# VHH binders against N-glycosylase/DNA lyase OGG1 (OGG1), part 8

Target 1, 365 residues: N-glycosylase/DNA lyase OGG1 (OGG1), of Arabidopsis thaliana (Mouse-ear cress) (q9fny7)
Amino acid sequence: MKRPRPTSQPSISSTVKPPLSPPVTPILKQKLHRTGTPKWFPLKLTHTELTLPLTFPTGQTFRWKKTGAIQYSGTIGPHLVSLRQRPGDDAVSYCVHCSTSPKSAELALLDFLNAEISLAELWSDFSKKDPRFGELARHLRGARVLRQDPLECLIQFLCSSNNNIARITKMVDFVSSLGLHLGDIDGFEFHQFPSLDRLSRVSEEEFRKAGFGYRAKYITGTVNALQAKPGGGNEWLLSLRKVELQEAVAALCTLPGVGPKVAACIALFSLDQHSAIPVDTHVWQIATNYLLPDLAGAKLTPKLHGRVAEAFVSKYGEYAGWAQTLLFIAELPAQKTLLQSFSQPINKLDESAEVNETSCDTLKP

## First folded at step 21 (VHH)

Design f2 (from p1 with G52T)
Fold by ESMFold2, fold request of step 22:
Parts: sequence; structure tokens; C-alpha cells
Structure f2 (fold): chain B 365 residues (1-365), chain A 122 residues (1-122)
Amino acid sequence: as target 1 above (365 residues)
Amino acid sequence: QVQLVESGGGLVQPGGSLRLSCAASGFTFSSYEMTWVRQAPGKGPEWIATITTAGDTMYDDSTEGRFTISRDNAKNTLYLQMTSLKPEDTALYYCARQGQSEFGDFEPFDVRGPGTQVTVSS
């Protein structure tokens, strides 16, 4: 007599997840090439246009890793690249570890860096409009705003709400592991960001057990909403590059977990919306220090939220988001300590109740 | 009044163990994600682990497998069980509440304790 077949009813109490396998073929139709000993080439950007530690570990992306004393590595679509910046070198250097071709990787890298936008011209303009910016920017040259893939940017910033950088990075590493493995550098694994379809195969329970908390529901809900978009979710996100900022933000806010701050991040860092201002209580503190001093000590409200965005655009113009990004970087612990030594070496004269506790640094960027 | 108070630190030899406690008061403890952070002399703060409201956990790579975060919602207490301690674990350890700002704050620790010192040395 034959043994009965097992019942096919799944159980939530199961402790076994399927191992995540790499997705089949990347979005591109061409074969990927992986190189074990890549060569280094100069990138056509100088130190004043790109400084790696002021660009990559600053909270606009969580998928780039410091892979050497002067080196950062990350992926752009199917391309795995490293950048390094030797002291005194006029240009940043890059190498390609995995790509469809070296030329396509270089073009993707320049596009990702917004290389056609002159930081020197922007900072000259900002400094004319605000001499204080000019003083600050002298010490922080080369802080670029990246041009990220919209889906990749969206998922990263869904992880970011009420969250710290180190935990966000662990969550983004989990999401990245769902994509095609492209290589290992300095002990880090690098993956092509997973497709929308691959993301749809991860349950809310799987994200929760991985430690995402309430953000699990937002990720699965947003993935489902994007899959339901006529014409495709990636295409819908890309179309927002071609509409005005107000329309882009409103569209993004229809997605689960996307409020005005997260929408502004996605708009600024992936949708070419250079006037977008991601406003939270930390940006509020920056705004009251630099633009709205009469409101220092007041608490952020939804009405004052709009005033912050208006103040940045009124002061700095259509690239106000780039100016805000530098001011945000200036408040990060590494840069804040250095900048205070230049401006206030004897006393801590910029003390307030919200910024005079710097022992944690994770609460006051 | 919202407060977090850590205890359980001290001097321990390499390879030893300690259990840290964080007593919470003045808020609904079970409604918040809770975090342990440490700060060694001459270094910036280092995230160690977070526990969600449902009890799921996430750890920094350097402490995963050696440290265990847990919570007892009935006692309003967060714990960090540390084992296989190394000299590089020497730091001030503090617990922090993850904020719940309507604005979705970046770096959201809105309440922290004064910390408890852990010193790992022969």
C-alpha cells in the first residue's frame, strides 16, 4: 500500500524560510561580466566636484560601503564599481568589478553622480545668496546629491522612517540580498537591487521576522501598490521625473508608508526634483539655525513644515535641495566636530536644548 | 515623566558575561521599539541592537551571536545579555527609545538613559 501524500496546507508557525536565491537575469538584455582583477581609470570629476566621504556615508544611500581607507564600493543597476580618492589627486578613480560593459558602467556611474551638474557653479550661486553658506562650504567641498534608481531609493527610504543609520543599513542589506549577487569586496557582499517582482515574493511576516517592525507592512503594501500600476510600477515611478514637484510628492504619498518627508527624499535623490526639501525635526533645527532664526526654540508643526520648504526655496532657488543636503551633512557628527573647531574653538557657543547633547550623536545629526 | 535607567554594568574579565537592564517609566513601553547603543572612549556612538514591539530583533554584525537583546513588557524592562566579552566591548552602554514622530525622523532616539559602564579588562 502506498504512503499517503502530505497535506499541502502551509503554516505560519513554520520556522523554515526558503533560502534566498539570486534572481534570474538582470533587467538588461546583455550578459554580465565579472572581473577579479579590475583596472583603475580616472573619472572626469575633481575633488571639488566629488568627495567620497561627503557623498556616500551621509544618509542619501545605504547601499555603498567603505571598502578601503580611501575607497567606496556599490552597485548601479547591474554594475558593481569602486571609487577611490587619493590625497592630492585631481580626479577620482573608478574600477568596474561587474558590468554589461566597461563603457556602460562608466556612463551609468556618471549619470548616478549627476556629473553634468556643476557643484562649483551651484555653490558659487548659494554663497552669493548666503555668505554663511560660503564659509561652511569651504570646508565641505564635493558633497554631491546622487541620482538613484527610483524603486531602489523608495525602498531604502521606507526603511528610514523613525530609524537610525546603522539599523537602516542592516535592513537595506537584507533587501539587497534578494537581488543578484554581483561580487564581494573587502568582506562585503554586493547585489543588484531586487526587481519589483522579486520584492513581491517576500511576505510581511518575513520582513517582520527580519526585524523591520511596522515598516514591513509599508514595504509589502507599497510593492503591491506598484505592481497594480497600469503600465508597471517602475515606469510609473520614472514618469514622476517629468512632472512638477508638487505633483510628484502627491503621487508618492499615495503609497503606503510614504509621508511628505519620505516623498521629498525620493524626489530629491531619484526624481530630479532639485528643490525638494525633506523636512523632519532635524531639518527643522537646521532651518531655525540658518533661515528662520525667529522661530528657534519653537516646535515643528505641520503648518511650519511648509514654511521650512518655502524658506529653503526662497533662499537658494531651484537647487535648494542641494543646499539643504550640504547643511544636513555639516550637522553629521564627523563634520560637526571638525567645523566647530574652525568656528568656535574656545567655547561651545551654538548650544541649545536640542543640540547641546552630542554624546549620543545618533539623536543629533 | 519619561525615563530610562540602565544598570548591571561593571568590570569583567575577557570571555566573561554581563546582563544589562534598562528600566522604563512614564510611557507605554510595549508600544515602542527599543535599542541598545554603546560609546567607547574616542569613538562615536555604536548601535548594538534593536527589538521591535513584537519582539523581533536586529543586531550589529560585531555583536551578533554574542549579545542578546530582549524585553519584558510586564516589567517595563529592556535587557542586553552579553557573553564572550572582549576588551573592545569596553564602553558606556545606554538604552534608547525609538521615537514615533509624525514627521518620520531620521536618527530618532527621543529618550535615552544616562548609561552603565562596562569595562572588559584583565
Scores: ipSAE 0.811, ipTM 0.933, lowest interface PAE 0.8, mean pLDDT 84
Fold by ESMFold2, last read:
Structure f2 (fold): chain B 365 residues (1-365), chain A 122 residues (1-122)
Amino acid sequence: as target 1 above (365 residues)
Amino acid sequence: QVQLVESGGGLVQPGGSLRLSCAASGFTFSSYEMTWVRQAPGKGPEWIATITTAGDTMYDDSTEGRFTISRDNAKNTLYLQMTSLKPEDTALYYCARQGQSEFGDFEPFDVRGPGTQVTVSS
């Protein structure tokens, strides 16, 4: 599970004390290629299928950084890539800074973006089921749900409990620093996410001193629980892609620190559970505004949590989690201010549904 | 009545120092993680630092090393010691209580104060 250092780093022989701990598992050797002047290639997704500022800085991942005015960079397994979306280009471009091979990096990137799922088809379906969705979607095209590595996603969302984006990002940066350094872009360090074995060597006290608070115990407890899984913790997590949502959520909730909201995040963003709905009090307010107005003003309870998830699935179907993600993005401060500027003029009395569309590629969180 | 009230803001020259205080009332202060946030004119809120119930801290990179968050649980007071102030630090500074929802809320500031203005100019 641990990723070795690049093989181009020869070891220097020196006198070393005998190890004080048991022998570790063999290091898997991987040949990584780093580029000096990376070449940019088009990624075959149009702006309506992918808009970078509506996908990366929106709280589904905390490991992607804005590395230029129109550029985002991040890691996918051993691959360090950048994406940019130039004005006037129909598609996003990518480059590979570090990878096992350029082809494997491209394939991993397309898989990570869920590129086989047509956002245009989903938006069309959602808009037929809910005209309010259609009005939001005119301004928020290209908000994709990512397909993250399950362990990486799990640890990120353990950090997210009762926490703000900036602090979550700082915590996730600390965890990321435990993995193999892949390169620096725009002053940011990028690391391959640490293996389960590497995570198991960080104590609760180390996490607490780093400022994780009570989440430290949940992270170390969950790492230990995963290491105890027969067949391996990574494989156990991956197996949840193949079970029904309710079973996946129940299984995830056996892990320390994983409640229904965190389980739904992991399911939606890493386990192909496209109907998962991460419900917290913020999503509750969205739900009572959009789906359950008769419950406005009621207090969210565990019973009502299930009612919110059912309401989204009843309204939007198999991909309800993708619809919920757009509604969540629409409530972020940057997008909310922009959307209010597009409001239908209140003085028009006929044929008032037509409004000018604006590309979402200028939106910033 | 849960309440947070900030004080200690004012006008300072670049390179100067200020100590902000946040008086908490109406809840068990020692049981909550506490946060300082600032908001400059025309910008969104910016997280500065959080202190855990055990007193461990985490800072935004732009203020780490210059700002120090601390708490006095006996006085129900949160502090922000600011040094080496820059014009870019000009903002409304407010303290926030980190919520404790069983649902693990995203962006969980359930109580905030009205804020205290810090202005750094020559």
Scores: ipSAE 0.795, ipTM 0.928, lowest interface PAE 0.8, mean pLDDT 84
Fold by OpenDDE, fold request of step 22:
Formats: C-alpha cells, sequence, structure tokens
Structure f2 (fold): chain B 365 residues (1-365), chain A 122 residues (1-122)
C-alpha cells in the first residue's frame, strides 16, 4: 500500500506589488533652473517676524520638511526653496534650489509668508487686548500664518480630518509625489503640488489603497466638485480670497469632507481670511477657559464653533486668526514643554557657597 | 465601557519578533480606524501604523516593512506583527482608536489602552 506523497502546499509567493510608479506626466518644458550650489540670500524678515520652528511644523502645512538644525525646505508652486535661521543671526536666509527664476521664487516666497503683515504690530495689538497673549507671545515670537495655494491647502486639510501629523504628512507626501519632481534635499524628495487635472486622474480606490480611508472619497469628491466649477476649480478657490469670511466658509463647506473647522483652516491659511478661527479640541479648551467660561463642560457643535469664532474676533479683531494660531501653537506638546521650562522659576542657585576661609592659624614657632 | 487592552509585549532579542494584540470592547470596532503608537522613554508618542475600516494600512517610515498592522473585526482585535526588532523599538506600545469628530485636532485618539511594554535588548 503506497503511502500517498504529501502534496506540497504551493508557497504563496508574496508578489511584492511593484510601487505604483506614478505615470511620468510629460514634463511640460517649463525651463526649471536647478541651481547647482545653494546660494543663500537674506530674507527681509527678522527673527521676531519669522521663526521657522514656530511656523512650519505647527499644523499649518505638511509639505515643508526640516532639512537642517533650523532649516526648512518646501515647494511654492514650481519653486523649491529652503529657509534657515542660524544661531546668533537675526535674519532669516533663503536659497532657491529649483525655480522658473530666482526673482519669481523670491516673490512667491514673500507672498507665501504673508511678508507684508507685521507680526510686531499684530502682537502689540493682541497683547494690549489680552495680557495672557502677551505673556505667551514673549516666548513664541515669529509664529507666522502662511498664505498657501488654496488647492494645496484644501487637500492637506482634507487629509487632516481625525488624523495625526505624521500620518497627515505621509498622506500629503503621497499626494505631492503625483506632481513634478523639483529636487532632493537632505534625503527628502520635493515635488510641485499636482494640478487639479492630475488629481482628477487618481481614483478613490487608489487613495484607499494608499491608506487614506474615508478621506479618499472626500478628496476625489472635492476634486470632481472643483473640476465642475464654472471657470475652473482653482479660479473658484482663488475667488474666495475676495469674499467675506462667512461666504468663503459657506462655499468651502459645500465641498465633500469640508466642515466648519476645515473650512476655517483653509480660509485662514490660504484665502486671506485673517479672522477665520479653526476651532478644534484645543481651541475649544482655550475658548472655554478664557473666552466663554459659560460653555465649560459643553460639547463642541457647529453652532458653538461659530460662537467661539465670534468670541475670538470680538477679542482680537480682524486678525484674530493669527492670534488663534499662536494660542494653538502654545498648546502643541513641543511648545508646552518649552513654555513649562520658562515658567519654572530659575531656582537661583544660592551662590551662598560660603567660602569658609579656614584661617590657617599660623602656628608661631 | 469603551476599552482597549493591549497584550503581547515582552523582552525580545534584537532581530526577534513579537505580535501585539489589542482587544476592543464597548464600541463598534469595525467602524473605526485603529492605530498603533509607541512611546519610548524620554520621547514623545510616535505613530507606527494605522489600519482603516476597510483594512488598508499606512505605516511610519521607521517601521514600514518590519511591522504589520492588521485587524479582526469578528474578534474586535487589532494586531501588530513586529519583525526584525531593534533596540530603538523599545517602547510602551499603545492601541488607539481614531475619533470621528469633525472638530478633531492632531491628537485624534479618543480611546487608548494602558499599553504593553516591548523591550528589545541583547
Amino acid sequence: as target 1 above (365 residues)
Amino acid sequence: QVQLVESGGGLVQPGGSLRLSCAASGFTFSSYEMTWVRQAPGKGPEWIATITTAGDTMYDDSTEGRFTISRDNAKNTLYLQMTSLKPEDTALYYCARQGQSEFGDFEPFDVRGPGTQVTVSS
């Protein structure tokens, strides 16, 4: 009786699916000038007007990378730039790695930074209105609100819904990788943000497979909604820079996945809506602690979001969103640790080391 | 009561493997994105991986290719298979539920477990 040979179970060859190489969109020959050796130029912003660690890694944008000790690199349209602050230098410096022209890159950078807005003036005003703000502002100087491209900002904040910064960054990196590669800095790849047309070619399933979850349908739905806008989706978004905040927010909230908080973020960080107040859990806590104590213990609702926003505007005025941004940054874990270090009284090391001069009594012979 | 309970942590040699489990109770587990995070001594929380309700996954670059997040919705259990463990993987590992608030901040975890300790040492 021949013992039947055990049928070798076929080794499931884990076909490592090759990384979906994004289709090489034909490089429209925009003559991008890659600068060989980075040349640094002074930016006409002092440290008080711009602090890179308080501006870029604070949840306003997820496209800027830390590429040095106090250096951040990112793309602004077709421009790849780095900013740095050296210890002891009051001036921020920038370099252009890739651009259509150095002058265009500089102008785009200044626009992106809202460089025309003086933080010194704003903070002086806010500190008069709120002494608590004044105290925080002493330690958080240079926290600037960015003026992002509205499409870039919109997609970033769709990714931000119920998400952590690291995962948001990963999602935004995926989206960014669909655009034109501009260069590599410190091991990071930098891309021009993909066009609305390029985004429209990505299916919901592709975003889901990339781990976007329920956000996939919001991205694709929003892209489709923008494509359907008369005159173009980018033009429609840019038009929201010229309308009143309520109208901008209402318009944004028609997009899939955009609620009042997300709309306020987009409005503040891309649509020149300086009074927009993104109310998240942290801002809610600030509001209930300092602005609207009567709401303590309540649950944040869309209606209460509006009340909180109004309270901020009432207190800080037209640029209340900038004040809110600083207050939000102060609540970030990295900044809380820093602020706590300042609030610890410098225990005066009692330099009362009494040098006990032990008098060497000279033994008389 | 809504609860997450991690298990499977322990001492392991470099290059070793561990499988963490997280038992979920008191909520509809299948309706939430789930995440593993870790916290090493003296460091902040670090995101490891997230699994969507559909089972799609995303990883931090530091753990990608070594760690695998998975879920069993029938058992209300989240898993983290860890391979090629390194001393730098030593941390308290947390299972976390991602909230569903439209007002969410960058700390979206509305529920987390007490954590399970993973120690990678020779």
Scores: ipSAE 0.915, ipTM 0.970, lowest interface PAE 0.5, mean pLDDT 90

Design f2 (from p1 with G52T)
Fold by OpenDDE, last read:
Structure f2 (fold): chain B 365 residues (1-365), chain A 122 residues (1-122)
Amino acid sequence: as target 1 above (365 residues)
Amino acid sequence: QVQLVESGGGLVQPGGSLRLSCAASGFTFSSYEMTWVRQAPGKGPEWIATITTAGDTMYDDSTEGRFTISRDNAKNTLYLQMTSLKPEDTALYYCARQGQSEFGDFEPFDVRGPGTQVTVSS
């Protein structure tokens, strides 16, 4: 009895039509409006809430340039803006040079400045917790922590590794020049920060030739790592705004060239991690002098970095990174000179101007 | 002992040229980025140029096109060729080693020399 050969059912080749890549919605050429004559508007931040020289040239960002006596210009996404403080004005003023809209530029600027966070309230709290902070705060008013774009911040701090501010600035200018030109102010060119895709088109060799040295590998490696994120690199970075500090730092430290200090900078200045404490040599000195005297003479290690960070958070609370920022600024050479000028006791001019009562001897007739 | 020693400074007229040298000892010179900085009287330190371990260079805009940083790893020597010198270039010039600390601040120089004086005057 010949067993009937089972009829091979035709394998329905389910041609899984490749998912139609959603039509790349043409990147709507964001119509950038360039304003001819800059119109200045008041920013609703008092001098106590924002001091430009204590905010921009303090190592938080390397993309803002001094374009006047007390004027700083920079880009926030597609917006080119300037901030100024006039002598005698209590308020900061801003102008928009290039934007998608003036209102969008204003909102982006307020967001970038963390304008919802009151320095007056924070400093009141910090001064109660630390009298030394209170003393410094009297002289260093308006030092604000910025809320930067995470990718921009990340690339800046990769450039900052074992580097001086002038060289970092030049590196960041090179990176920025890869983006869309937004305008020129006071002889400086300003660009929108390049996209992750634009950055991915720059080779390690191009960065090396530009003088980045070993940082070239970290930039390209980080860009590649971000592009490999399933939800997108920018989205991944933005997601770190919503996690706990330890998780954000751990995630950042998976990126090439990102150590605990660099991660803490990125967390503090771009990821809403207000308790992040970047511990460098200056912050280490502050900690060993005032917070952890038992560590005097020790060398900073990753473990001790964590201990110092915890000590700052224990002392200053949820916004300890803001306190740290002011304390760091106070240690900058430019500010030390100013602070020393205030600590010199006004030598009491010896009011011993002896009133030599020159007796008008009345010449008797 | 880790040491840097600058030489080649002096008095020069405007438009003149000088070549500074920095002799390195006590460390693997070829493994470090090296930098020239200067400090004029009453001013802070000013970055001039950096050369990487691979020999790539970066300059401050004020000195770019006039100054050339170079290195000879076989001689453990850093150089700064200066041309078209100006009175504003008058300063103490330092050779500096860039540190390799993960906790580095904005003053990354862990070693520097005593400096060599450059004076540009008529």
Scores: ipSAE 0.909, ipTM 0.968, lowest interface PAE 0.5, mean pLDDT 90
Fold by OpenDDE, last read:
Structure f2 (fold): chain B 365 residues (1-365), chain A 122 residues (1-122)
Amino acid sequence: as target 1 above (365 residues)
Amino acid sequence: QVQLVESGGGLVQPGGSLRLSCAASGFTFSSYEMTWVRQAPGKGPEWIATITTAGDTMYDDSTEGRFTISRDNAKNTLYLQMTSLKPEDTALYYCARQGQSEFGDFEPFDVRGPGTQVTVSS
């Protein structure tokens, strides 16, 4: 009688539960420091290098607000800052209202302003190449090209399609309000621009209800396209700072609602593409009047957009986008009025008010 | 011919109401965003409100809550209901069609009417 071999109980392989993924270290909420009383510091930019009214309300950005007579406030990443120019001041002053650190805010501001680029040098070069530019530049000193965050810039210019500045601003304010509140200045609320992830949570319907119209689908479509980019959408946009202009523009034009003009704006104002030429109707008129007279009476097309851009680059060189920006600003209604005031000959007030010295004949007693 | 014609302007007292109309012709009205703009003497054009093709609206802060933009696509007509009118609302009011150019220059209005005068005075 063969004793049945004890059936070795299968050792329950204790499936060592894979170690719980280390707790996602709570994204350390970067402790934003709000400054109480604004302290003003000089920015190492002279009035010739930066004029606030010729930089901020010129269609480059729609996120900066006029918060004083010659004061503009806006956000750069997590930093809320104001810039001010006082009459008689040689330099722009800035203050930090909210930031991760004052030094970080200063560096971000200098980067945002392209502070390493000398307008004096550029304008000297442009004036040699174009006497008309030289004449305009005498009156439009300090018109600087901004270096914006590419995502912020992209969304702003998607809003800009067939739109006026006031409405664009309202749209951009709506988008901005989706981000973290940083502070209030002069009755305006300022927010950190929303992340790509936050933007992805807004439906097309929500944008439509907010009055974006057909732009709603472009924003949501672009956000989705960016989220689908290998390595991340922000990283993809930043990578376009390192490629040639044509490649950057081509890449941008793959995004919903981005045409050549919008792509050129994004490239110029956020992607270090200094030769990018956004050709709108005004720039088209400039081009047909001064650069390409053979195109007079033609209609602007994507192909002709390229020809105009090439003509600007041929004339002004590597920083042709900066020259174009000044020329565009000169065509703005507010600046036209100013420029016209300089071209009016000072009508010599005829000083010929003959002081008729009516001789008070002293009646002799 | 593409045309916009504003009507309904006039003299009104402060706090009064006025309804502007804009008759559109010569184009598919329902396919365009439409805007009201005003221009006061010595000032530039000021955006008031826009209505999308779907009927969604956006207003300038100065007019929001007082003005209402609406459209009747069957009648090819744009409206602006104005309430609580103020002296600063005195201007020539224009109906404008939003252009569809990819090369816009922040002046997106490819067609506008001759305007209708609104005067708010005591």
Scores: ipSAE 0.915, ipTM 0.970, lowest interface PAE 0.5, mean pLDDT 90
Fold by OpenDDE, fold request of step 22:
Structure f2 (fold): chain B 365 residues (1-365), chain A 122 residues (1-122)
Amino acid sequence: as target 1 above (365 residues)
Amino acid sequence: QVQLVESGGGLVQPGGSLRLSCAASGFTFSSYEMTWVRQAPGKGPEWIATITTAGDTMYDDSTEGRFTISRDNAKNTLYLQMTSLKPEDTALYYCARQGQSEFGDFEPFDVRGPGTQVTVSS
């Protein structure tokens, strides 16, 4: 009696439906509101807290344009704004040209300006620690450190490597033009800075053709490195706001084209690393003249970069990067000329106006 | 010794053309980005144009479309062809080598020539 072979039940191949690609969250067309007539609003920042010419054209950012006598325009995320200082006004005024909302633009502007940090308090402290700083600070009031978007800042400083401000600006303008157009002011086009995804679509060859030279490979390499970060490149950069300076700098230096100086710039101007000290040739000269005279005649090296940074932090404390920023600005050619004009002793014009007391002869009655 | 020597400057009428040359010596010319800068009396240095090692170019807006930077690596020579010259173009013109320091400031020129004078006048 042949035992019937058990019928092999067909293994139901559960076709695991490929996970539904998460619905491409429609890029919410952020309804950008363009304001026709710019309304100006006061910022709660006095001239001592913010001086536009000592903040924007000082090598912190290359995305802000001079759009008036003392007016600067730029973008903060999706917001196009202008800042102005009128002669005789104690406060900076701002207007919003394009934004998701006026309130969002205001908050983004205040954040961008580090408006919660008092220059008056910092400068008081720095002046106590360094009388030379106190002397310079009398003439260079309102030099503020910006809190930039880390990706924007990173790309700008990759462009800044062995470069002049005008050429850096052209490079940054090219990169910016890849983003969403927000508006035109005084003949300048303003764009939202391109996303990491948008940047990833630009080839090294395209950057080279645009005149970036060897910087092209650093930009594309950095963009690729950021895209490979677990959790996202923007999130990774933002996470560096919460770590110690040494960790932030070390992390940044893993990116193509980022050395200690560039890392320190990014850390100071975008990552809340207020003790970061970008040491360039000017800062090196300051350090060897005033902080580390034993290094006079030496050549700046990565090791000596660290020593100089430590010396600044030792002297000025937690916000040493802010002090360094002022000292750097003081070394700029435009500011040197101004400062030299103040050091010239006002030749006292001897107003020896001899008031000849003409004796009123008393006519006798 | 590393050296740059500019030539070809002179007096020219408005609307005229001039070609500047810069002879490089003492370094591997082809390995450096090269730049033309100018300085007018009482003004700071102004960037004009840069040419990369690959021959890609970038110009300041004030000179774009009128000036052309080029290089001959076999001759170790940088050129600036200037056209449609204006009185505002009157300056001392310098050839400059882009430095390669990781600690560079916004004055990246580690070598420059003595300059050649360009005067645009009627």
Scores: ipSAE 0.915, ipTM 0.970, lowest interface PAE 0.5, mean pLDDT 90

